# Designs tried in a protein design chat: VH-VL binders against Prefoldin subunit 5 (PFD5). Part 2

Target 1, 151 residues: Prefoldin subunit 5 (PFD5), of Arabidopsis thaliana (Mouse-ear cress) (p57742)
Amino acid sequence: MASSSSRGEMEKMGIDQLKALKEQADLEVNLLQDSLNNIRTATVRLDAAAAALNDLSLRPQGKKMLVPLTASLYVPGTLDEADKVLVDIGTGYFIEKTMDDGKDYCQRKINLLKSNFDQLFEVAAKKKSVADEAGMVLQAKVKQLTAATTS

## First folded at step 4 (VH-VL; framework fv_clesrovimab)

Design s14 (from c13 with heavy chain I106F)
Fold by ESMFold2-Fast, scan of step 4:
Structure s14 (fold): chain C 151 residues (1-151), chain A 125 residues (1-125), chain B 107 residues (1-107)
Amino acid sequence: as target 1 above (151 residues)
Amino acid sequence: EVQLVESGGGLVRPGRSLRLSCTVSGFTFGDYAMSWVRQAPGKGLEWISFIRSKAYGGTTEYAASVKGRFTISRDDSKNIAYLQMNSLKTEDTAVYYCARDEDYGFYWEGYFDLWGQGTTVTVSS
Amino acid sequence: DIQMTQSPSSLSASVGDRVTITCRTSQGISSALAWYQQKPGKAPKLLIFDASSLESGVPSRFSGSGSGTVFTLTISSLQPEDFAAYYCQQFNSYPLTFGQGTRLEIK
């Protein structure tokens, strides 16, 4: 929500200045919304990986298994390394971690992403309020100019 | 060439101000969060400040030792990160490093994969 | 603030030795730990992140292990270029904090 002080400042701005402010604010909001979607996607992937790791920790040993848990996490096999997972660190290189280390990694990243989402959501909400208010003030000024010109 | 180059260091008196610059080349600067880390003579590393990319809000964080005195900022059009240092104290004497924070395809924070050479700030009477 | 304590503060070793450096944290940080190498007059260089993940371009003789409050950096067969200072860093919570450093010297 825009404050009374912000509205007062916008009412002092010219039409061109308001257009620039709204255009910039709209671009910023769109970028932040894209980033929020990226965080959501990553969180879903890691939540799925964490769930799959919990399921795998309960599975009987002695079966060959190479299962992709997500785009970022794989289980190599149960014959020799039943408690190992392969983690894609984003470079196409896979590293082995114990099952517990893999679970810990996923949980830490999930917590980071959730925290970042909440912070970014607040920033996006505030910028959207500015964009919306700039749009309303701009519209009012254009109407006033049109009325003055035609009268 | 992928690199960070710090500048703006020097000798200043206590209570004065100094602005450090970090010029970036060889990668898309706007996609990365940037930090400043300092190292006092003969001492270890101390994280000072952090600025997120515009896509992730452009928000900032500061160590308690510099909060209210230092301001981190960025100019993505020029590929430069800044550290404005006000009310300098003798304990601010250090080599100041610019460092990049990023992981695979998403914004991640907290460790630094690329560092500049550092610029020396000496605060002395 | 999370306090980071490295041990030893200094050690001497010979080329070919296996070297181990330990980092202890005042509270649990999961696996949110990085290791850096710093040569005299140079900036730090990232070696390990997420406690055990090797940074691209870092020789395989470097490895990291541990979780929670105790972490280890190991150099399996020390080379001449490995004589440097080593720092651990936590990134579980702000402010970010570093260990005091371990100086690895030629014997």
Scores: ipSAE 0.373, ipTM 0.720, lowest interface PAE 2.8, mean pLDDT 81

Design s15 (from c13 with heavy chain Y107F)
Fold by ESMFold2-Fast, scan of step 4:
Structure s15 (fold): chain C 151 residues (1-151), chain A 125 residues (1-125), chain B 107 residues (1-107)
Amino acid sequence: as target 1 above (151 residues)
Amino acid sequence: EVQLVESGGGLVRPGRSLRLSCTVSGFTFGDYAMSWVRQAPGKGLEWISFIRSKAYGGTTEYAASVKGRFTISRDDSKNIAYLQMNSLKTEDTAVYYCARDEDYGIFWEGYFDLWGQGTTVTVSS
Amino acid sequence: DIQMTQSPSSLSASVGDRVTITCRTSQGISSALAWYQQKPGKAPKLLIFDASSLESGVPSRFSGSGSGTVFTLTISSLQPEDFAAYYCQQFNSYPLTFGQGTRLEIK
């Protein structure tokens, strides 16, 4: 829920202050949009990794499989003797899982990413609302100044 | 050296406020989510609050016992996490630990790979 | 809230013993469980995450197993430095919750 008091505060601000506020808010929105894209990309790649693990469990083999999540993160599917899987949890770090645990792990991470996306999307929408409001107040003040100068 | 150092604890009367600080060194603070976990004398661990990195929204979560009274925040330029504690109650008496979430950005999970030494808060008349 | 119950609440053991601690959850948490060790007057230390993954630098005598609602922490050959309190923690949903702790004492 938006509050009229925040717009009231913006209306008391000078043009330079509003410009700075809008520029900062726009930067924050851009940062959050980049993060949302990162979550989307990771979700797609993790879904692909989960599908690959499911396929591998139906026809197991001792072969290494890599699915990139980001430029610096991978989900390798390595099925060695004893139906084990190695999962990259970060740059240079791996955890060992059984095939069933590996599939469950991937599904849990996918569910986390979807939840995180929903939460972040809501935050981004609120930040964008602030940026848009600052822009509207700024535009109105510039228009008033221009009209006063003309008259 | 990679470390978390808590400060700001002390003796305070019920109904008052106190702000805890967690000063971070040895890693890129802005990349990590941070939590506060407390432990009352002779009791177990209780998670209190969590704050995500700014790049991933700076979102916060609170335990029901402190929601509306405590506020978690962070200052990435100073490498400090804060816990503002208002309307303190005797049951808030505990050692307060600052803890780092293991995960980077997109996979935030509430388990803690690095802990500070703790700061003691005693709420008593 | 997800309730976490540890058993036993305390146990006595000798150096070289095999020790197991059980953690039970009121709801299924998949593999979203961590184990911590806490020595008197010190902060907790992470031992195990994702139910069975050993944290870097933790001795291989520690292992974790389980999924869903029942989890175990095992110390295969107890060492003098292992006498401490142990806590399980779920991170499947907020609020995050811990078990009440298990105190491991010298026999």
Scores: ipSAE 0.385, ipTM 0.730, lowest interface PAE 2.6, mean pLDDT 82

Design s16 (from c13 with heavy chain Y107L)
Fold by ESMFold2-Fast, scan of step 4:
Formats: sequence, structure tokens, C-alpha cells
Structure s16 (fold): chain C 151 residues (1-151), chain A 125 residues (1-125), chain B 107 residues (1-107)
Amino acid sequence: as target 1 above (151 residues)
Amino acid sequence: EVQLVESGGGLVRPGRSLRLSCTVSGFTFGDYAMSWVRQAPGKGLEWISFIRSKAYGGTTEYAASVKGRFTISRDDSKNIAYLQMNSLKTEDTAVYYCARDEDYGILWEGYFDLWGQGTTVTVSS
Amino acid sequence: DIQMTQSPSSLSASVGDRVTITCRTSQGISSALAWYQQKPGKAPKLLIFDASSLESGVPSRFSGSGSGTVFTLTISSLQPEDFAAYYCQQFNSYPLTFGQGTRLEIK
């Protein structure tokens, strides 16, 4: 197991080194948690966009319309123009797609985001384990050192 | 200027090691995944390795041909990506390109919008 | 691994011609396909991503189409600077794989 080996290595470390290791691991966990939240938010938005595109494709009406499918999706104009969407793909950049192409695009990106979420969640769990272990070893060493100094 | 510059190539004997560097400028390196792609003389392109940004775990992928021998890494403070190549074989002879994976924020794809000029690695006895 | 097969492997054409290159995949990849151009002694350049999206700065005479297992790169009205090698690449799954390339030569 990696945990047993990591704890053995940590027990060889000084207090300052362990403190630095824990601080670094905590920062990495926080960064990964922020990234997980960003992926979750984007997935929800794209799921909503895909659902809106499906609904729109079933119920077109023969008049001028503007359909905001999400804050990031936009279908302007007449029926002919209504078969096109502008897709916000992050940095405020938009790609013009047909409704079917937009739907396929959203589904592929949703699948990518879900895959990335699962992989990142596993990485975050492992980093948290390291941070927790470093904290435990650090706490034990501080207590032992304090007891030895005062005894 | 947005650019990738590879270095570290050269002539080396089989069984030895080389470390390639890819120095990045003109964009926020830490936000992007990076890949190495090679091309043997007169042959096509072969993807070798990929490393995600630290925000996405810094995880790596490798082609079967190099798994266990090559290690991809990055130093975001220096804006450098590395490829550590161990146990080199004659079939590793190629031009090695550093490439940036297309990124529109949080969506990361395995296609390459920016490439370096390449560095030549020749493994010969 | 996903195998990528390009056809033709080489093609001779004249300036002004319409050129079509096909890429076939051993399994479905949805729209996860890119096309690259490579000139002798140079790094590849991205032309098309997501099967049909034109990369910024690439001339409009380049277009891509297809989904699933069959993809096409088309160059309308071929220009002198278009004589190069062309590669398709899938990014649906790891390992990432390229086609063997198509060499486009002057007739």
C-alpha cells in the first residue's frame, strides 16, 4: 500500500518538513475541490442546454424568435436562423452550430466533463488522504517533542 | 509571443537516458495540459505522453511503447514541461514535439493547437 | 487502441483542384477528430477540430465533415501552399492515435 510507505517516509521527516508537506497538500486539495465545483457547474449548464435544444427541436414555431437556452446559449431570428445556436465554451468564446450539431457537441462535452470529474475526484481523495496523514504524523511528533522537552 | 521551444535532444547510445525540455511563453502555462508527440524519420506522427494541469490533478497518460521508460512532468514556476527518457532504444529515434492541448477553460481535449519546432533524438550505437 | 486509416496514402493534384481525404476509424469516436497539415521540416499545424470546426486563422477553403467512423477533409480550389502531408487524429480515448498520413503532391 502507498499509505504505509508514505507514513514511514513522513516519520523520517522533521517537523518543519511535515508542516510544509501538509500545507502544500491542503492547498492542492483546495485547488482540486474548486476544479470539481467548476466541472459540476459546467455539467449542469450543458445538461440544461442539451435538454433545451431537444425541446426546441420538437416544438419549432413559424415566427421570429429569440430563445436563450441557457445564459451561454442563444438562438436568434426567424425559423431559418432558429436552426443555429451560439455555444459558450468557457472563456466567453462562442461557436456557431446547427441544432443537431449543438446537441451532439453538448453531449460529447458533458461526457468529457463527467469523465474528468470522476478522475479528478479520485485524485482529490488521494491528496486528502496524504494531507490527513501528514497532519496526524505532525501532531504526534509535536506532542512527543513537547513531552520530551518538559519531562 | 506565444511559443513552445524544445531542447535536450541529441545523439545517444541505446540503454542511456535523455531529458527533453519544453519552454513555454506567451500564455498561462499552468492552465494547459501538455503533450509530447514524436515522428520517426520519414514516418507519421505518434502521440507519446500527456500531462494535465495541476488544477486537474497533474495526471499523466503514456503510449504503450514508452510506458515504464518515459516520464512526463512539469514545473509551472519555470513554465517548462519535461520528458525524461530512460532505457532508450533505436526505435525511439525521432523528432520530439511539445504540443499544447486545446483548452477553452475547463474543457480539455486531446488535440493540439500549438506545437514547438521539435528537437531531434537519435539513438544509435 | 483505435486504428486510424487514411485514404489515399498519396494524391497528385493541380492548383485549383478540389481535393478530398478520408479518415476511417476502427470504432466510433463521435465527433472527436482533428486534422493537421505538415510541411517538410516543420511542425504540424491544426486545421480542423471536432470533425468540422475550422481553427482560427485557417483559410475557409478547408472544411471537415463526418461523425462516428468516417471523416473527410476537403480542400476546395487547391493553392500552391497546400501541398503538404495531412493527418487525422482521434481524441475520443487514450492512447491518442493518428492516421498514417496523406501526402498531397503537385501533378
Scores: ipSAE 0.385, ipTM 0.737, lowest interface PAE 2.7, mean pLDDT 81

Design s17 (from c13 with heavy chain W108F)
Fold by ESMFold2-Fast, scan of step 4:
Structure s17 (fold): chain C 151 residues (1-151), chain A 125 residues (1-125), chain B 107 residues (1-107)
Amino acid sequence: as target 1 above (151 residues)
Amino acid sequence: EVQLVESGGGLVRPGRSLRLSCTVSGFTFGDYAMSWVRQAPGKGLEWISFIRSKAYGGTTEYAASVKGRFTISRDDSKNIAYLQMNSLKTEDTAVYYCARDEDYGIYFEGYFDLWGQGTTVTVSS
Amino acid sequence: DIQMTQSPSSLSASVGDRVTITCRTSQGISSALAWYQQKPGKAPKLLIFDASSLESGVPSRFSGSGSGTVFTLTISSLQPEDFAAYYCQQFNSYPLTFGQGTRLEIK
């Protein structure tokens, strides 16, 4: 559809066109909701990694090994030595960071995730509004046609 | 083969329009945010536009120099990113590069790990 | 917009030399800086990201350092294939901005 998704444009659409618009909008909302959940999960895991790194950085210097942190969709931090960190940047590639650089890295990623969540949440809300609006217009047109054919 | 291939450049008069295409192969295009970066003859690099993956909103950003004149878009079913350039000016003369933003899952970092070879746009009379 | 200034704009060096390029930003960007290499007629290639992280496949003679407003790219022992232009880029905020470039030439 070449038209905008405003209420006025939707009023001009036929039932088949509105049904297609609503179905597409619903699919987009579902996709965005999955992504929001992925960001939430990654943020929790990165917060845990940052807390673990912060805790370890406060300990007396020495050769202590951190239990390896697990990863899924984000870059986890793990300690190789008390003053060094090995970071999995995905696909099995690793980068070496100092303890302070590792903490800064995790904090930047957490801030990025939070920023992305806020943006995506707003987009999802707008898409849901479009889906809901299309649904209401569709229902009104079905009611109008039903009344016209049965009256 | 992992690559980006730009097309659609050419010689055009001021005030006209061109559409650039970036055809992607060798990775899951829909998972990545994409940017256009240009380089005027003998000059440095200038970021001009960005589009996020559809899973993360499909939202766009533009440099002030092109905002209102250029439109970035994507067709994930065809693995193509587009740059629609309207009201072209002589200052838009440049090599235009398509570049992949690092977007491993949920990061939109804004640095570019993969670049196309570029397509030349010349705006002159 | 964040302004990026590279120094020097050009330099001449010999194979085996240690080369240093500096990038200065008009405001703090933490570690949100990348370095690119561009050879004549070719697209840029990512060398360094997050100020100091070496991109996969990039030779270990390349290293990056710095944070905030001052960053450095170092080539510890220059090789013939390293003669190119080098660009820094910030990704702390949009619009993304690049330095003006540093041209590395054979002495």
Scores: ipSAE 0.391, ipTM 0.729, lowest interface PAE 2.6, mean pLDDT 81

Design s18 (from c13 with heavy chain E109D)
Fold by ESMFold2-Fast, scan of step 4:
Structure s18 (fold): chain C 151 residues (1-151), chain A 125 residues (1-125), chain B 107 residues (1-107)
Amino acid sequence: as target 1 above (151 residues)
Amino acid sequence: EVQLVESGGGLVRPGRSLRLSCTVSGFTFGDYAMSWVRQAPGKGLEWISFIRSKAYGGTTEYAASVKGRFTISRDDSKNIAYLQMNSLKTEDTAVYYCARDEDYGIYWDGYFDLWGQGTTVTVSS
Amino acid sequence: DIQMTQSPSSLSASVGDRVTITCRTSQGISSALAWYQQKPGKAPKLLIFDASSLESGVPSRFSGSGSGTVFTLTISSLQPEDFAAYYCQQFNSYPLTFGQGTRLEIK
């Protein structure tokens, strides 16, 4: 995106058009920021799940139980079931996986989320740039109008 | 009923344009990424495009075979996904399926739990 | 692009048979693989995702296994409604790619 080109177009806009553009851009930026936060939260949860699986591999002895490690990961606490995990796939259902498959699954999802975050972050940054420029042009035009209409 | 219904297919000559529609019902359309997958007569499946949900940027991806010629879009207020097909070639002849991404926008995993019935596009003479 | 090769391209079987279809990938995809069933004149139907996870509503006679570059779909006891085409699909990277398909026919 060329900032100077979009700024030139905004200079041609009236105050009402700039207000509409700014409001729309701000709404889009806010929506994207919420989504970036959702990706960050999911990444933290999966990182915690991966760490918990590593910890569990070091503690083979335990009482028989199904242990909730995170909001998205449940692991059997018994020796004879220590090679299995349950993963919440985001639909309220759980997928049973072996310990090794569970670790691989978490790492694959973490890598996907990081890639998706980077792509979305770039989109959000560009839209924020547009919103900021619209705000600056709008402010300048309002100042000129205020000065001109003062009796 | 949870369903996808494609429309807009037909017979067109090479070099012309056609717009396909996918009307959805029975789920919150705006929460899902949507794809188009095609199948030439007697051939296998080919993924051609997807569009992410508005909340996750509404960004698009295309297969190399259609990039620059096809445009995917969505209208969440009408529960419709579109595929605008320009500069059609005989090799674009296929049944075109609309499909829903199983994971919500956050993961963007490209496997499809719900498919439409398909609409036929024939590009000839 | 990741190339997907299914074997066999076609096979004939009888009701009650155990059937196995293999999918090989040109590079490692971890567990990012789905299997679909397609009956003549109809849209594909998701059977398996993440290599081994059974989709809701799909009969338990269907199972998937494998990781990396080699995957299998198994039907433990073939039913009349299972005669169809089967496709594997990777979703590890874009563009998404499908195998060429395996046609399962009545013997």
Scores: ipSAE 0.392, ipTM 0.740, lowest interface PAE 2.6, mean pLDDT 82

Design s26 (from c13 with heavy chain A55T)
Fold by ESMFold2-Fast, scan of step 4:
Structure s26 (fold): chain C 151 residues (1-151), chain A 125 residues (1-125), chain B 107 residues (1-107)
Amino acid sequence: as target 1 above (151 residues)
Amino acid sequence: EVQLVESGGGLVRPGRSLRLSCTVSGFTFGDYAMSWVRQAPGKGLEWISFIRSKTYGGTTEYAASVKGRFTISRDDSKNIAYLQMNSLKTEDTAVYYCARDEDYGIYWEGYFDLWGQGTTVTVSS
Amino acid sequence: DIQMTQSPSSLSASVGDRVTITCRTSQGISSALAWYQQKPGKAPKLLIFDASSLESGVPSRFSGSGSGTVFTLTISSLQPEDFAAYYCQQFNSYPLTFGQGTRLEIK
């Protein structure tokens, strides 16, 4: 098993080395969790944008609505023509798209974010496993030293 | 000035190793995913490897032709991306380009808005 | 892997001509396609991304169209500096793949 092999290596490490490994892994896990939350938030916003585009296409021309088609925090907007949308490319700039192109673009970005979330989730899970293993080995070594001291 | 500069290429015998470097200036390196793309003499472009920013896990991808032999890595403190090439074959002879993946802050796109000048790797006896 | 086929593989044209290069993909890629120009001895240069979006600083005579599995790059009035190789690239899925290239030559 890969877990058994990794733990075997940690058993050879000193307490200071294990502390450093755990601290690094914990920091990385925290950063990855923030990124996962950001992707989730962006996915929700793009889903809302896609829904707004679908709603707009079912209504008469002249309806005004700004629809960001990227991972933007800004949701509402203004469109002077019902057949075109401004696209926020994540840098505060916008690209104009037709309604059909905008829907296709939005769905592609949603699929990309979901794929990225799955990949990042696996990375975070593996790093958390390393942090947890380092913590367990560290605690075992501390108990071993305490027992030796008090004997 | 926004720039990528590759180095480390040269003439090497089959079975040997080389490490390529891509030195970055003019932008925040740590925010971008980076790729290596190669081009054999007189041939087309072949994507070979990709490394994500640390913010997105620093994960890597490889083309089947190099998987298990090449390793991509990055040192954000030095603004350098690396390509470690082991067990080189004559088929690895190419110009190797470092390229920046377009990044919209939360995800990477996978197309390349900035390229280095390339470094030549020749694998020959 | 997604296979990318460009047509033609080579094309001869004169200054002022309208040139069209086609890229076909083995699977649907939505609009996840980029076009690059490469001159001899130089690195590729991005021209078009998301199938139809013109990269900043690229002349307006270049345009892209298409979605799904068929894409085109058009140069409306060919200039001397446009004689180069052109590559399409998909970024819908990994591994990233390029077309074999189209060499645009002086007639």
Scores: ipSAE 0.282, ipTM 0.698, lowest interface PAE 3.6, mean pLDDT 81

Design s27 (from c13 with heavy chain A55V)
Fold by ESMFold2-Fast, scan of step 4:
Structure s27 (fold): chain C 151 residues (1-151), chain A 125 residues (1-125), chain B 107 residues (1-107)
Amino acid sequence: as target 1 above (151 residues)
Amino acid sequence: EVQLVESGGGLVRPGRSLRLSCTVSGFTFGDYAMSWVRQAPGKGLEWISFIRSKVYGGTTEYAASVKGRFTISRDDSKNIAYLQMNSLKTEDTAVYYCARDEDYGIYWEGYFDLWGQGTTVTVSS
Amino acid sequence: DIQMTQSPSSLSASVGDRVTITCRTSQGISSALAWYQQKPGKAPKLLIFDASSLESGVPSRFSGSGSGTVFTLTISSLQPEDFAAYYCQQFNSYPLTFGQGTRLEIK
């Protein structure tokens, strides 16, 4: 996060140096935002998987079915095998679980994702502040240069 | 070959510093969180620190016993994880293992599927 | 911090025996538990994760069960190579914590 001292350092930078700093900071913010979106997407998928597992456990004896809910969940079901679930969180790795273990797995993964999201959100906010400060200083310097060249 | 190789251990006096390195090969280092786990002579395992990938913020955690004295870091361009150990105490005497944390690319699990051979740190007067 | 207590701390057994090691936690950890095997002079090896999932390449005689605060590692028919130390580990919250270990010795 930019402080008055950090802003003072930015004020000393040339336009090209500020452009480079701004571009680098923006790239870092975009990468962190992509990571936050990935975590959010995974959380939505796991919530859907948990809901599907709960719903399946309440159904009466049914016919064979295989329900793809997302790339990360496959639910095989027959009268004899309806309690087995394959879970994958997008890595291409599948873990075979019982229905109860599958629910527990999903809830535990959701808790981990929430913790990771909170940590990354703080990092992204700090990087965004740096990018914004660099942008403000850059904009002011460009405006001053433009005014000087037209007068 | 998928492996972790620790280095940098040795004999050091109390109050001094050491830096351990963990060189990784055979997998995409940047996709994994890394941990350090130590084991004092004749004792059990103690987790001391982890670091997540730089793409996911480089988040770190430390055991209370080392917080403020040890710093975990990584250099993805060199495939190396580091543990900077400052203000060493006799209680820090242990074999230090580098371990790969199962993070599945988007979150860290906190269990370890791949371990290095360990490097010995002895803190003695 | 979550305290992990293994029982027994040591046991002696014979090849072919069924062996059970228990791990108790000071607070609920759902299924966030792993088991490791460590032989003298070697790094630990992951056996089981998520309380009951067998790691690839680990013999089927190893199994894990439990949830919440009580977990067990079972070796259904002990082999000579199984004499080692065993550790449970929780990964429900940081700091990550291990049990004190169980030493499995030949009778």
Scores: ipSAE 0.179, ipTM 0.662, lowest interface PAE 4.5, mean pLDDT 81

Design s28 (from c13 with heavy chain A55L)
Fold by ESMFold2-Fast, scan of step 4:
Structure s28 (fold): chain C 151 residues (1-151), chain A 125 residues (1-125), chain B 107 residues (1-107)
Amino acid sequence: as target 1 above (151 residues)
Amino acid sequence: EVQLVESGGGLVRPGRSLRLSCTVSGFTFGDYAMSWVRQAPGKGLEWISFIRSKLYGGTTEYAASVKGRFTISRDDSKNIAYLQMNSLKTEDTAVYYCARDEDYGIYWEGYFDLWGQGTTVTVSS
Amino acid sequence: DIQMTQSPSSLSASVGDRVTITCRTSQGISSALAWYQQKPGKAPKLLIFDASSLESGVPSRFSGSGSGTVFTLTISSLQPEDFAAYYCQQFNSYPLTFGQGTRLEIK
């Protein structure tokens, strides 16, 4: 949330300064929200990979399964070795890991993404608060100026 | 050519300030998190600070030894990462490396796939 | 903070030897470990990440293994260019921490 100190500083700003501040803050909020969506998508993808690894742990060697090729594409494959799995490391590449290492990797990445999401969500919320406050102060100043000019 | 070039090191007296710069070329700077890692003469590596890309909030982390004295920042328009060092101590004497965190896109790992050549900071009376 | 201890602190070896360096952590770090090579007067170079993943461009004679609190870096057939200092690093939690280093010297 915007602090009273932040609001006080905004009240000292001219209309052009407030407009610039709000436009910059809105741009930053939109960018951060896009990033939050990217993290959410990656988390869903890794959760699916973790679930697939758990399912695979119950299958005999040679069973067919879909393995990630990219974030949006999968190909059917068979495991040459039941304890080995391919994992997309987030750059469009695959890395070979044992079942246990693959599960550990996915869980560590999921924990990292959740931590990053929480941090970014807080930053985005604070930026949104600043943008909204700047908009309110801007609107009040424009209304005050317009009333003084037209009355 | 993908490279990091540090500058701004030198000799300073205890209690003074110094600002290090890390100029980046050959990759999209704004997509990466950046760290500073130092190495005292004849000693091992010590991680000092980290800054996320602005796409992910530009948040920062610091080692306890420098927290409150050092500030990491970045200027993505100029492809430069900075380390502002205040209240310098003799224990801050080291080669300071700028390093790229192995991260592309949605997260950062905290290991370093690209390093600069380092810049030497000597804090003495 | 997670303490990182490397063993040995130094060793001498001959070209063609198999060399193993160990890194021990004061807390479990899963697979969140990287290995670096550093030559005198030069910046470190990433060799291994996620305990066992070989960085692109790094020769296959380098390999990493381990999880939790004990990790090893192995050079299967030592080459002249491999004489350097080696560092392990954890990235499981902040602050990021490095081992004290292992110096690999020619016999």
Scores: ipSAE 0.319, ipTM 0.715, lowest interface PAE 3.4, mean pLDDT 81

Design s29 (from c13 with heavy chain A55P)
Fold by ESMFold2-Fast, scan of step 4:
Structure s29 (fold): chain C 151 residues (1-151), chain A 125 residues (1-125), chain B 107 residues (1-107)
Amino acid sequence: as target 1 above (151 residues)
Amino acid sequence: EVQLVESGGGLVRPGRSLRLSCTVSGFTFGDYAMSWVRQAPGKGLEWISFIRSKPYGGTTEYAASVKGRFTISRDDSKNIAYLQMNSLKTEDTAVYYCARDEDYGIYWEGYFDLWGQGTTVTVSS
Amino acid sequence: DIQMTQSPSSLSASVGDRVTITCRTSQGISSALAWYQQKPGKAPKLLIFDASSLESGVPSRFSGSGSGTVFTLTISSLQPEDFAAYYCQQFNSYPLTFGQGTRLEIK
């Protein structure tokens, strides 16, 4: 049963078991938080790349631009192959695309990252809830032991 | 070498269970999502299951044909992906491939740049 | 589920021929399409991803095009080693789905 029985199960755990559970849950939450930050950063950079491609396609031709996915850097040049762009996918890799393919590529990756962020955010929230609950039960048990040994 | 090696296939009766293993070498296993794809004799490819890397939640997805019967899992310390197959049916007879999702250091999923050689599962009475 | 329809289901050709196979999807998938080659008794091999990007190590005679619901794989000058089955696959949404395959046979 996936319900309020989770807290009941934790109430039956010993202090050492609760400490281990909380420590593991905290480590998992930190790992997930780092991944969420990576997705957010990549999404921002792809949004910037998509904006740059839109701007480039609306302007009179005469320049080539390297489309950045990382940092705020770009290198302007000539448009000898006016229908081609290079898309940096965030690790020093570049994929050559036509203007339309470049725009579609960026938008699809943005949509994928946003969807994955939402899914991962939900997973992280659930893991954090478990970590927080384990911490509360642990604190209550320590308080009970302290009260029992002093009075 | 960069390689996926499947094992655990064999002949099994309907209603029984079987566990497939996919041992990986030559890359950082824990950074990649993994899938199982099967192919029935003389038929096309069917995606069965997927497991995300641990940093990206370790969550799983299943095709409707296997949901509730199959469980995908991974052991990053051993560099092994598993497919636990329960309540096997004759329609599960296929070559089972382990496949790696392409990863460019961003959260990418769904196409497969590296495949194992496959392991054959035959479900027959 | 997104349905994938390949045409033709089989094709006979000669070395040196230009061959094309088409993949149609029941819903728009943008550029979320991959192409695979499978030789008898072997695992599939990735040829093309994101509809038009050539996988490293794949000969330049292979090319992909299309977006949305219609995609094409082209082999510009068929070689003996190209006689195989070819599959398209969408990765826009789960469940992931493959086309039924196209068998490329010697004429």
Scores: ipSAE 0.411, ipTM 0.746, lowest interface PAE 2.5, mean pLDDT 82

